# Designs tried in a protein design chat: VHH binders against q9gzu0. Part 23

Target 1, 229 residues: q9gzu0
Amino acid sequence: MGDPNSRKKQALNRLRAQLRKKKESLADQFDFKMYIAFVFKEKKKKSALFEVSEVIPVMTNNYEENILKGVRDSSYSLESSLELLQKDVVQLHAPRYQSMRRDVIGCTQEMDFILWPRNDIEKIVCLLFSRWKESDEPFRPVQAKFEFHHGDYEKQFLHVLSRKDKTGIVVNNPNQSVFLFIDRQHLQTPKNKATIFKLCSICLYLPQEQLTHWAVGTIEDHLRPYMPE
Short names: E, the ipSAE of ESMFold2; O, the ipSAE of OpenDDE; V2, 0.75 times the mean of E and O plus 0.25 times the DockQ between their complexes.

## First folded at step 16 (VHH; framework vhh_nb_b201)

Design k2 (at its last look DockQ between E and O 0.55; V2 from the best seeds 0.53)
Fold by OpenDDE, look of step 16:
Structure k2 (fold): chain B 229 residues (1-229), chain A 125 residues (1-125)
Amino acid sequence: as target 1 above (229 residues)
Amino acid sequence: QVQLQESGGGLVQAGGSLRLSCAASGFTFSSYAMAWYRQAPGKEREFVATISSGGKTYYADSVKGRFTISRDNAKNTVYLQMNSLKPEDTAVYYCAAEYTFTYGSRTYTYLYDSWGQGTQVTVSS
């Protein structure tokens, strides 16, 4: 009999196979919670912590036809689609968030966080939690690190600073686990021209096998470092 | 694997012209937007121009009216015609592949993380 890890893997593979037959994905078997922390360089400054209103999992197996349709419609390249289809990765979309801070005025569900120009942010941290659907078990922290450092996304912002087209931009961290959907706003003031980069949405990339890899601790335990006093 | 090879750079006097080329391989060229970027010494890489798969063009303000981006899909090549060159145009020029997609109600551009070696453009006073 294989080691426990091997058995688990086999069980998951069987489940995946069954789900494929049902046109369901492994990710669909989970409920997700996500928090976003903007960690500031100033250590005394507490992080801006947000709770994602809804985490939307997207699996390539469930969206293959749609993806290919997009290619046919020339929405994106075949190569990019193939790469996406070949990856055993789940996309976790975070389109909306809510501030967990009571002191923040004008809390909105839509992401409208200015990422640039500013230099007070050290990094963006996403905390992902999950549990099996229909389970009474508490959410568990997914054993994955989702961080995007200021220097890494600023570099990409600066590359496109001169672009005046109306399209948003997507930037990603070096390990391609965090994708930021950014709205670029070019503002003309009587005094100067300014470009603002606002965060609109976040998408996390997680290998499917990691969906069942949980760390220890509660949501509260993992949020504690980022919680306001 | 996406491969990009820039060429056509060199030394030119102010007011002169250069034509850069970028030969692309490893992907369906016609399905991608192609863009030019440049990086001057001590500065960050900056956008210069882009041409969509459909031929729509955008330019940085600093190069509008002077630079023209074009593409030849049959040759898998994107070009940058640079006229009225200025010393401020001195930089290493890079080409990049981009693609656009719709997410929600917005259109986004993703820059493919593949760069060539670049081509040096030096404009003397």
Scores: ipSAE 0.453, ipTM 0.764, lowest interface PAE 0.8, mean pLDDT 83
Fold by ESMFold2, look of step 16:
Structure k2 (fold): chain B 229 residues (1-229), chain A 125 residues (1-125)
Amino acid sequence: as target 1 above (229 residues)
Amino acid sequence: QVQLQESGGGLVQAGGSLRLSCAASGFTFSSYAMAWYRQAPGKEREFVATISSGGKTYYADSVKGRFTISRDNAKNTVYLQMNSLKPEDTAVYYCAAEYTFTYGSRTYTYLYDSWGQGTQVTVSS
């Protein structure tokens, strides 16, 4: 009998073929849970942990939904199109999230967390879990790292401080796995002028095949480093 | 293969003028906003000007009225005309492509991280 990993890979390839026939994505076959942790530099301070209310998967088969449209537009070919269909990444959008602190009661908000100007955050960590739809299986951690260090997004915010247009900005971490959707708010008070960068939502980019590569442990095991003691 | 090549920098006296060019290749130039950024020694890169695919322009306050951004879609080139130059304008100038899109009910801009060598502008007193 073949090894379990070879059997799973072959089953996944067959599923992909079926989905292409029906014009469905692999991501549409999963349930997701996602958490966002803002890890503080101060070692004694617990992370600010948030649960995403709804994870929305979006495929990259629509140029208007693909942030990297320009790169793909310049690389078009028949072979590139076939390769993209087999390697298509999924965008997992997290438009709303709520605090998991026991002493905080709040509604899910469209925009809730200030990222700059502040210097107390070390990094943002996203924790992604999945399972097959219509399954009695527990959610399992997707085997991927989604981290965005403060210095990486601060540098990008500083680039656009002097911009006066009203658009939001999108920034990504170096390995392009985490995209932050940022509203820039220009505050003018009698005493101060300030620009504030607020996190609106997060999008995770990953190859669809990683949705079935799970790490060991439960949600609780993986959340524990970020939860109150 | 996306490529952006800046040129036209140099040494100029305060009050003088200079015109920067950025030749673009490897993408559909007319579909993108194009922007200029600059980086002085020891400082972070900062926004200077942008021009949308439709020709609408925006400027940083520090250069408004002195600098003019323009584009020539037939030549895949974006320009920065810099007048009344000051020593504070001394920097390496970079062009960049930007993609603007709607997500939900909001408009967002993504700045492609495709920084080349840039072109040095030095303004002496």
Scores: ipSAE 0.586, ipTM 0.808, lowest interface PAE 1.1, mean pLDDT 78
ESMFold2 (binder alone), look of step 16: mean pLDDT 81; pTM 0.800

Design k3 (at its last look DockQ between E and O 0.54; V2 from the best seeds 0.52)
Fold by OpenDDE, look of step 16:
Structure k3 (fold): chain B 229 residues (1-229), chain A 125 residues (1-125)
Amino acid sequence: as target 1 above (229 residues)
Amino acid sequence: QVQLQESGGGLVQAGGSLRLSCAASGFTFSSYAMAWYRQAPGKEREFVATISSGGSTYYADSVKGRFTISRDNAKNTVYLQMNSLKPEDTAVYYCATEYTFTYGSRTYTYLYDSWGQGTQVTVSS
C-alpha cells in the first residue's frame, strides 16, 4: 500500500475522474472564504482587512466548455485559456468585498479601494480558506501564498499612466497567482490632472492539486495579524 | 511561446522620422491588440500607442499627431511610424501584446508580460 500521500492522491484522482463524468469540477466540491488585507508600510498601522462576499471558482479541464465559452464571449484570451487548461489551475474570483472594520461608515460591497497614487501600502495579501461542501468541519486555510507587493503593481500602473482610455487594466504579481482588476480614473482638478487606480476585483490562481492542501489553524488565527486592534 | 522582436531604431536628428517594426510569433496575432511602449533613461516605461485587432488606434498625448501605429496581420508585424521626432522621444521602444475583454460590466485590457529586447531610438538636438 502506498504512503498516505500516494493514497490521497489516488483518491483525489478517482474523485476527479468521477467529477469529469458528471461535468463537475473539483473546485465545485468546496466552499471558499477569502479575505483581503492591505498591509501598510507603517508597522503600527493595522491592515485594512476585507471579507470577500462570494468566492467564485472557475475550474479548468472539467470546465473546458465554460472556459471556451468565456473566450467566445471575450471574457479572456484563448491563449490564456489554453494555458490555464494545461496547467490545471483553478481561478478564484473575488468580485466584491466588505470591510471588517466596524468604524468604517457604510458597507462597501464593491471593491473600490484606491491603490494609487499612494505609497503607504506595502503589499496586498489574500487569505484563502476552504472546506468540503456539506461538511460540518470548519474552514481550513489553503496552503498557498497570495501576495502582491506595492512595487510590483505600481510598476505596472506607471506603464499605463499615460493611457487615457477608459478601459480598466489587469495587473498580476510576478508569480501570476494574484490578478488585480483595476479601474483607471482620470480626474481633472483645478490644480492638475490626476490619475487614480482603484481596485475593482481580484482573481487568484491556484493549482488544482493545492485545493486539498491545508495549513493548520483557524480563520481567526490567520486573520489575527491583520485584525484591527 | 510569445516572441516579439523590435527593429528600426537608430539615431536621427530632431524633426526626423523613423519607422519601427515588431515581428510577432507564438500566438494568433490577428486576435490581439498590439502596443508600443518606450522607456527613457531614468524613467519608467510608458505607453506610446496601441492598435486593436480591429484596427482601432489610440495614442499617448505626447505622441498624438506625430506617431502612427499600424499592423500587417499577414506578416504578423506591428509598425510605429514616428515623425517630427523630438529629443524627448529618445528611449528604448518595446512592443507588447494586449488583450481587451469584458469582465462584469467593465472592459479591461490585459497587458501580456511579453516584451522584446527593444530598439533604441535616439533623437539629437
Scores: ipSAE 0.484, ipTM 0.775, lowest interface PAE 0.8, mean pLDDT 83
Fold by ESMFold2, look of step 16:
Structure k3 (fold): chain B 229 residues (1-229), chain A 125 residues (1-125)
Amino acid sequence: as target 1 above (229 residues)
Amino acid sequence: QVQLQESGGGLVQAGGSLRLSCAASGFTFSSYAMAWYRQAPGKEREFVATISSGGSTYYADSVKGRFTISRDNAKNTVYLQMNSLKPEDTAVYYCATEYTFTYGSRTYTYLYDSWGQGTQVTVSS
């Protein structure tokens, strides 16, 4: 018999060829659920957990403007990275969320979480689930790790702290799977002026083939470490 | 393959001048913004100056009026002219590539995470 992973790869490649002929992406064939946990350093304090209200895929073959050109791996190559990314990558954007607290009536809002200057967050964890579109099967966790530790994004914020132009910034975790879209805001009080860095959106960046590689367990199983109790 | 190589650093007395260069290869230089950052011992890297593909410039307050960023697209090179140097300017200077884009109603800048060896600038009192 043949190797099951080789048969799966060949079937996936045939599907990708069909989708390319129709100018569609593999990611367009999936439904997604995404959750965002802000994990606090204090162990007694439960994570702030949010469900993304709509996961928005941005694909190079379906979307002309790519907002994250040439990002993947530790090697520096703008043009070479574009060739790799355009073939195998999906960007999943999460601009809106709703609280998972049991006492909050469901209400979506734009992301506006202050990330700096504060010292109580350990990391941001994103949990991604997928299923084939129009399937009646439950969502399954995508086999990928999406974590962004506080030290990693604070270092990048400090690089641009003296930068006073009005542009926002984008920062990524070390393995380039999580991108944070950050706005700088000036807070003015009668006593003081302060600059804050506010999270406006999150983008998960992963190979399209990962969308069919699922880990074991349900959404509830994977959310349990982050749930308010 | 993309390469950035800084040069032109050295030891200079306060009030003096230096011109840094950064030679770029392996990408379409004229399509990207270029920037200078610096890192003093024991401190985090900090922004110094940026120049867009169209030539628009922006400077950190600490260097405005003393430093000038420029680019030569024919030579794939970005420059930093540093005048009226102070001991506080002592650092390793790095050039970098930036991508600026719009998403929603906002403009964002992504700084590519690739840093060369840099060039040392030392300003004596």
Scores: ipSAE 0.547, ipTM 0.799, lowest interface PAE 1.3, mean pLDDT 79
ESMFold2 (binder alone), look of step 16: mean pLDDT 80; pTM 0.794

Design k4 (at its last look DockQ between E and O 0.48; V2 from the best seeds 0.45)
Fold by OpenDDE, look of step 16:
Structure k4 (fold): chain B 229 residues (1-229), chain A 125 residues (1-125)
Amino acid sequence: as target 1 above (229 residues)
Amino acid sequence: QVQLQESGGGLVQAGGSLRLSCAASGFTFSSYAMAWYRQAPGKEREFVATISSGGSTYYADSVKGRFTISRDNAKNTVYLQMNSLKPEDTAVYYCAAEYTFTYGSRTYTYFYDSWGQGTQVTVSS
């Protein structure tokens, strides 16, 4: 008999095969929670923490019908869907956010969080948790790192700064695990012309095999470093 | 992997013309928008022009009416016809592939971080 990891892999492969027959994806078998933390350079300043209201998984492997449904529902484009179908990754979309601050009430579709111009942010951290659907088990942290450092998205902002079109932009971290959907606003003030980059939504990329790779600890344990005092 | 190769640059006198070419490979060319950028010495890279997969064009104000961007999908090539060149057009010119799509109620563009070596354009007075 193979090692425990081999057995697990085989079990997952069997499950995947079964799901394919049902035209379902592995990601559909999970519930997800996601948090987004904006970590500031100033150590004394607590992170801005947001909870994602709904995590929407999109993945390949005979999930075409559901992907197309998403297109029909205008969740994402057909073109992007085609690209996704070619990759063995799951996309975890975060379309709506809620601040975990007491002074901020409500859930918003867009974060409306200014990423630029500013230099006080060190990095964006996304924390992903999951559990099997229909289980009474607590959410477990997905063993993946989702970080986007300020320097990495700023250079991409600067690259497109001269463009005056009104389209949003997508930027990604170097390892292509975090994608930021950005609204560009060109503001004309009597004093200056300014371009502002606002975060609208986030999409995480996760290899499908990592869907069952969990770290130890609770949601609270993992959020503690980012929680307001 | 996206590969881009710019060519056609050179030295020209003010008022002259040049035609730049960018040969693309490693992706489905016809599905992507193509853009031209330029970087002058000591300046930041700036947008010049873009052409969508459908053939729609957009230009920077500084080059509008003088430059024309076009594409040949059969050759996987994007072109920049530069007329009425000015000394301020002196720069290294780069092409880029861009992917535009709709996400929710908004249109977004993904910029590939793949650049060629660029082609030098020098316009003398």
Scores: ipSAE 0.474, ipTM 0.731, lowest interface PAE 0.7, mean pLDDT 84
Fold by ESMFold2, look of step 16:
Structure k4 (fold): chain B 229 residues (1-229), chain A 125 residues (1-125)
Amino acid sequence: as target 1 above (229 residues)
Amino acid sequence: QVQLQESGGGLVQAGGSLRLSCAASGFTFSSYAMAWYRQAPGKEREFVATISSGGSTYYADSVKGRFTISRDNAKNTVYLQMNSLKPEDTAVYYCAAEYTFTYGSRTYTYFYDSWGQGTQVTVSS
């Protein structure tokens, strides 16, 4: 028989082989929901909570020379179907959101949240849920932690303050599960120059096999610590 | 895995020169921009210079005209030639790999989340 994790991996590998034959990825078999909480340092202040309007998956095995190739660029070993399936990752992009505050009429908008200069945010928390497509089952929380603490992104912003080029930046949290796409705006009045770092998009990085590793609880259970009321 | 090893630091008199080197491995060196940063005691790491994969250079205002960044793709090595050194240049110098790309309508730069041990530069008066 074998241990349960080995049987699950073998079943996933067989499914991935079938999906490659049909030109589909494992992530294409899921629906997603994602929420983003900006957690404040003041313990009594409620988080700013947003629901992502559409989670856009981008597959690494189909786009290996994309941005994240340079983040965890491992040397290609002897390639095989099993090695490709084990290194298959998904990037889940969140470009648009809707506020969870009840006083705001639901209107989706591009992500636009000032991260610096400010000092009131403790961390960014992303909550990811998945389910099999065509299922009546409720969404379940993916067993992974997506947090980006203020100190971790602030130090990277400070490194680039002396640069005057036009590029935005991409920064990641220490365990490389959250990537922030940051616009650097050099706003100026006739007498002042200010640099603002604002969030334009979030990308979650995880192995596709984690999409079936769920934690206990409902969306409501996991959102409750961050709810605005 | 990305690996960066800085060398060439030391103690020099003000007005002197040093050449720093950074050996890189674990990625396709010729496809990436390389940069130097420095960190003085009690301060955050700050940008010094960058050189694109195509050889275009960009410098912080504080070092422009005194420092020259260059690269040798055959040796997977980036250099920082530091001339007319001042006591304010005293710092630990770090190299880094950077990747610049277009996403949507904007260009972005990603910094590798890998840093070497750095090399100490001390400039005496």
Scores: ipSAE 0.415, ipTM 0.709, lowest interface PAE 2.0, mean pLDDT 77
ESMFold2 (binder alone), look of step 16: mean pLDDT 81; pTM 0.793

Design k5 (at its last look DockQ between E and O 0.47; V2 from the best seeds 0.45)
Fold by OpenDDE, look of step 16:
Structure k5 (fold): chain B 229 residues (1-229), chain A 125 residues (1-125)
Amino acid sequence: as target 1 above (229 residues)
Amino acid sequence: QVQLQESGGGLVQAGGSLRLSCAASGFTFSSYAMAWYRQAPGKEREFVATISSGGSTYYADSVKGRFTISRDNAKNTVYLQMNSLKPEDTAVYYCAAEYTFTYGSRTYVYLYDSWGQGTQVTVSS
């Protein structure tokens, strides 16, 4: 009899096979929660913490229906996923967020956070939690690290700074786990022309096998370092 | 892996012309937009022109009317025809592969972080 981990893996494979027959994705079997923390360089400055309003999972290889649904919902286009669909990864889209601060009015909105020009941010941290659907179990932290350091996205911004078209841009962290959808705005001030890069959405990439890899602790435990005092 | 190789640069007098080429490999060329960038000494890299997979073109204001971007999908090559060259056009020219897609109500461009060696263009006064 295989070790417990082997048994779990086999069970998961069976489930995957069954889901494939039903044209369902493994990701569809989970509920997700996501938080986004903007960590500042100044240690005394509290992180800006946001809760994602809705996490939209998209899996590769068996997700025609999901892809179509996403397109219908205007969450993404088929074209946007073509290359990624060939990879055995789950895309977790985060289009909207809500501030965790109670003192902020109108905190529920689509992502609209200025990332540049500014140098006070150290990194963006995304915390992902999941549970089986229809489970009464608490959300568990997904054992994956989603970080995007300022230096890594800034260098990409600088490459496209001179573009004057109205298209957004997508930038990714070095390990291709975090993708930022960026709106470029060209502002004309009486004194200067300025370009602003605003975060509009985030997409996390998670290997499918990691969907069932959970760390220990509660949501609160993992948010504590980023929570406003 | 995306590979790009720029060529066609050189020394030219003001008012002259050059045609740059960029040979691409390692990806489905016809599915991607191709763009030209340039970087002058001491300056930031700047956008020059882009051509979509469908053939739509967009130019920086500084080169509009003088430069023409085109592509040959059969050859996996993008071109930049540069006419009426000016000294301020002096730079190393780079090509880039871009992927354009729609997300929500917006069109986005994913710029692959893959650059060739570039080709030097020098325009003398």
Scores: ipSAE 0.317, ipTM 0.665, lowest interface PAE 1.2, mean pLDDT 82
Fold by ESMFold2, look of step 16:
Structure k5 (fold): chain B 229 residues (1-229), chain A 125 residues (1-125)
Amino acid sequence: as target 1 above (229 residues)
Amino acid sequence: QVQLQESGGGLVQAGGSLRLSCAASGFTFSSYAMAWYRQAPGKEREFVATISSGGSTYYADSVKGRFTISRDNAKNTVYLQMNSLKPEDTAVYYCAAEYTFTYGSRTYVYLYDSWGQGTQVTVSS
């Protein structure tokens, strides 16, 4: 018979066609694991590493749950909006996490990580793993790069530093694969005015078919660069 | 592709007025909030004013009471009426589109990273 990769691709395409007929998404067929590393500029300082407690998928063509519709419109030209209706993009939301340090209480919590004003973080790295739902297969790393460098998000924070309304702000990395949901706290004292930017959620934005494009290695292999031990 | 074109800048004496315009295309203008930002020489770009799709406005403290933001959805245009201008208002002014939504119990704003050349405003003393 033909090439094994060609047979898998054909089977995947048939599944996607069937799911569209039933109004289901391919993302619903996967389990996810996601980890978040805050990488420090100091070369010897180990990253602050967190495990996401629940990865919440949202299809961008799902009109009822499209949180980032406006961002999608910005990323694609209006002339190609009809083409975009056939392009399957998934949003993977990560509102809650827990520390992976053994000497810290392992409770799941809302994200509460201060990103500014500080100058010790180099970048945020998200590590995404997937497997077919209800399988006994191990999780495999999705072959995609999810990084958000400090300079890229700091520039966007500075644009809104004088904006004192109560709204949060969403910022994205240059390739639009990582979106940060930011709470802004504005403090006024008799002697100073200060604004703090805190991360409260992350969203990964990627083509749905990429969920089956796996890199080599285990979760442990890919986490090792960020682990203290 | 989102396209934003600012106009209406110029040289004006302190205490004077200018009206800026921003023509928008490449998106459904009436569904988005619109904003003005400015960048003075040697400084970072900073927020000036925003107007929601429904017409609600918000202003930076430095311009409140002197500047008025408005929009004309039929012309896909946002305006900034600038009165009582001061030398510190000297900057390149940019318009921007904003997407506002609710996630959980909080309202968020996403600022589109689509910037035109802007329009220069110079206020002499």
Scores: ipSAE 0.570, ipTM 0.804, lowest interface PAE 1.1, mean pLDDT 80
ESMFold2 (binder alone), look of step 16: mean pLDDT 81; pTM 0.801

Design k6 (at its last look DockQ between E and O 0.54; V2 from the best seeds 0.56)
Fold by OpenDDE, look of step 17:
Structure k6 (fold): chain B 229 residues (1-229), chain A 125 residues (1-125)
Amino acid sequence: as target 1 above (229 residues)
Amino acid sequence: QVQLQESGGGLVQAGGSLRLSCAASGFTFSSYAMAWYRQAPGKEREFVATISSGGSTYYADSVKGRFTISRDNAKNTVYLQMNSLKPEDTAVYYCAAEYTFTYGSRTYTYLTDSWGQGTQVTVSS
């Protein structure tokens, strides 16, 4: 009798196969929670922590035609699109997020976060948690790393700095696991023209097989490093 | 596999003209916006111009009135006509495919990570 892990994997594969036949998404079998931490370079400065209002899972395999069509609707690179489709990646969309500082009036509202120009951010960290639907179990941390370092998205911002069109932009981290939806604002100051990049939403890419890969600990345990004392 | 190949660069005198071409393959060309970028030595890559799938164009302020972007969907090719060239236009020019889509209530542009080798444009004084 195979290793318990092997049995779980086989069970998952069977489930995926069944869902595929039903044109259902494995991701639809899960509830998700997501948090976004803006980690500052200054160690003494606590991270800005946000909770995603709603996580929307989208399976790439379900939208293969639409994904290819949905390049119009989905933020992924053309080169990575085929790879993502082959890997059966889940897109976890986080359209909006709210500050975790509920003690401050007004912080409970959905807000955009200014990413540029500023140099105090080290990285963006996304924490993803999930559980089986209809389960009374607590949310568990998904064993995946979602980080976007300042240098990596700044580079991309600089590429589009001269663009003054009104459309937002999407940037991604090098491993294509985190996609940032950015609003560009052009400001005219008496001295010069300035461009501001604001984070509007995030999309995480997770291989489907990782949906059942959980780390240990509670949400609180994993948020602790990013929470204000 | 997405392939982009730029051509048409060269050495020109200030005030001269060049026409760049970018041949695209590996994707449905007509469904994507195409853009030109350039990177000068020691500088970051910067936006030059874009043309939507529908033919709408947008230019960086630095090239407005001098450069014209166009596309031929039958040939899967995007062009950059560069007139009145200046030494400041010296750079390696790259073409890129861009995705424009609606997410929520906003329209976004995603620049693909697919780049060609670029074509060198050198403008002498």
Scores: ipSAE 0.553, ipTM 0.799, lowest interface PAE 0.7, mean pLDDT 85
Fold by ESMFold2, look of step 17:
Structure k6 (fold): chain B 229 residues (1-229), chain A 125 residues (1-125)
Amino acid sequence: as target 1 above (229 residues)
Amino acid sequence: QVQLQESGGGLVQAGGSLRLSCAASGFTFSSYAMAWYRQAPGKEREFVATISSGGSTYYADSVKGRFTISRDNAKNTVYLQMNSLKPEDTAVYYCAAEYTFTYGSRTYTYLTDSWGQGTQVTVSS
């Protein structure tokens, strides 16, 4: 017996054991909603806000689909079963989105957002919501922070500015919760030859245990600061 | 956890040669691409060369033909052979791990946070 949080952890661990017998992860038991705000430096300018059309979870226990397994390859071992349960991670991929501008009919599209060269973006904010799959309950905000400040990704872009190979680039924020999938486009005009860094997808990286920890408020409450006119 | 240790830097005359080494541990070395970057005082860190897990190489234009990157997966070591050195090559050289993968029909390179401590290369005139 013990602390209420300890009993909750034990109940969650029993659920996780049941799911592993079914060869499912905890993340498979949830529906997700995700929104992406490109926050401008100018205070009066509202964010460019997008709704992700489908949040695609990729699990560490789905070996064939784990595209980021190398990020923490040495962190997962069969010898550390308890740490695996506490460090089970999900990648939540967001390749397609739809603008939330009120003056335009929404259209789902591949991400195609220029991040650099420009100086008007302060940060990228991802807002993640979850609920138990197939429930009629409202989505609730996951208690985790997903922010990627312009200075942090610009520094990484500058390191590879002279790198002209054709591969895309993936960069992460300092706390490794947001991964940006970047296409580098080399444009040539009569006046100059420039490299543009365009966002093609976002991946959120979080421990599966956080999926049952919700913050206060509704989707509307959390979107309001970013809503376009 | 991840450890990268550069060595082999030093002072060399212009036109000379140096060979840098980077010993790696704490990860599955053979699964990663390895890269060299450099940073001169007052400048941004810049890409020098990369070698894939399969041995394919790519070089910055400023070093093509003069530098050769190689790896020894049995020793978990990446090398940078630097020939025909110029004063402009003076910098701290860092090795880094990179992870290349395919997602959505496109190849991506993840620029990991895994850097070595660096080794100083100084090229005198």
Scores: ipSAE 0.596, ipTM 0.812, lowest interface PAE 1.0, mean pLDDT 79
ESMFold2, look of step 16: ipSAE 0.504; ipTM 0.775
ESMFold2 (binder alone), look of step 16: mean pLDDT 81; pTM 0.797
OpenDDE, look of step 16: ipSAE 0.489; ipTM 0.773
ESMFold2 (binder alone), look of step 17: mean pLDDT 81; pTM 0.796

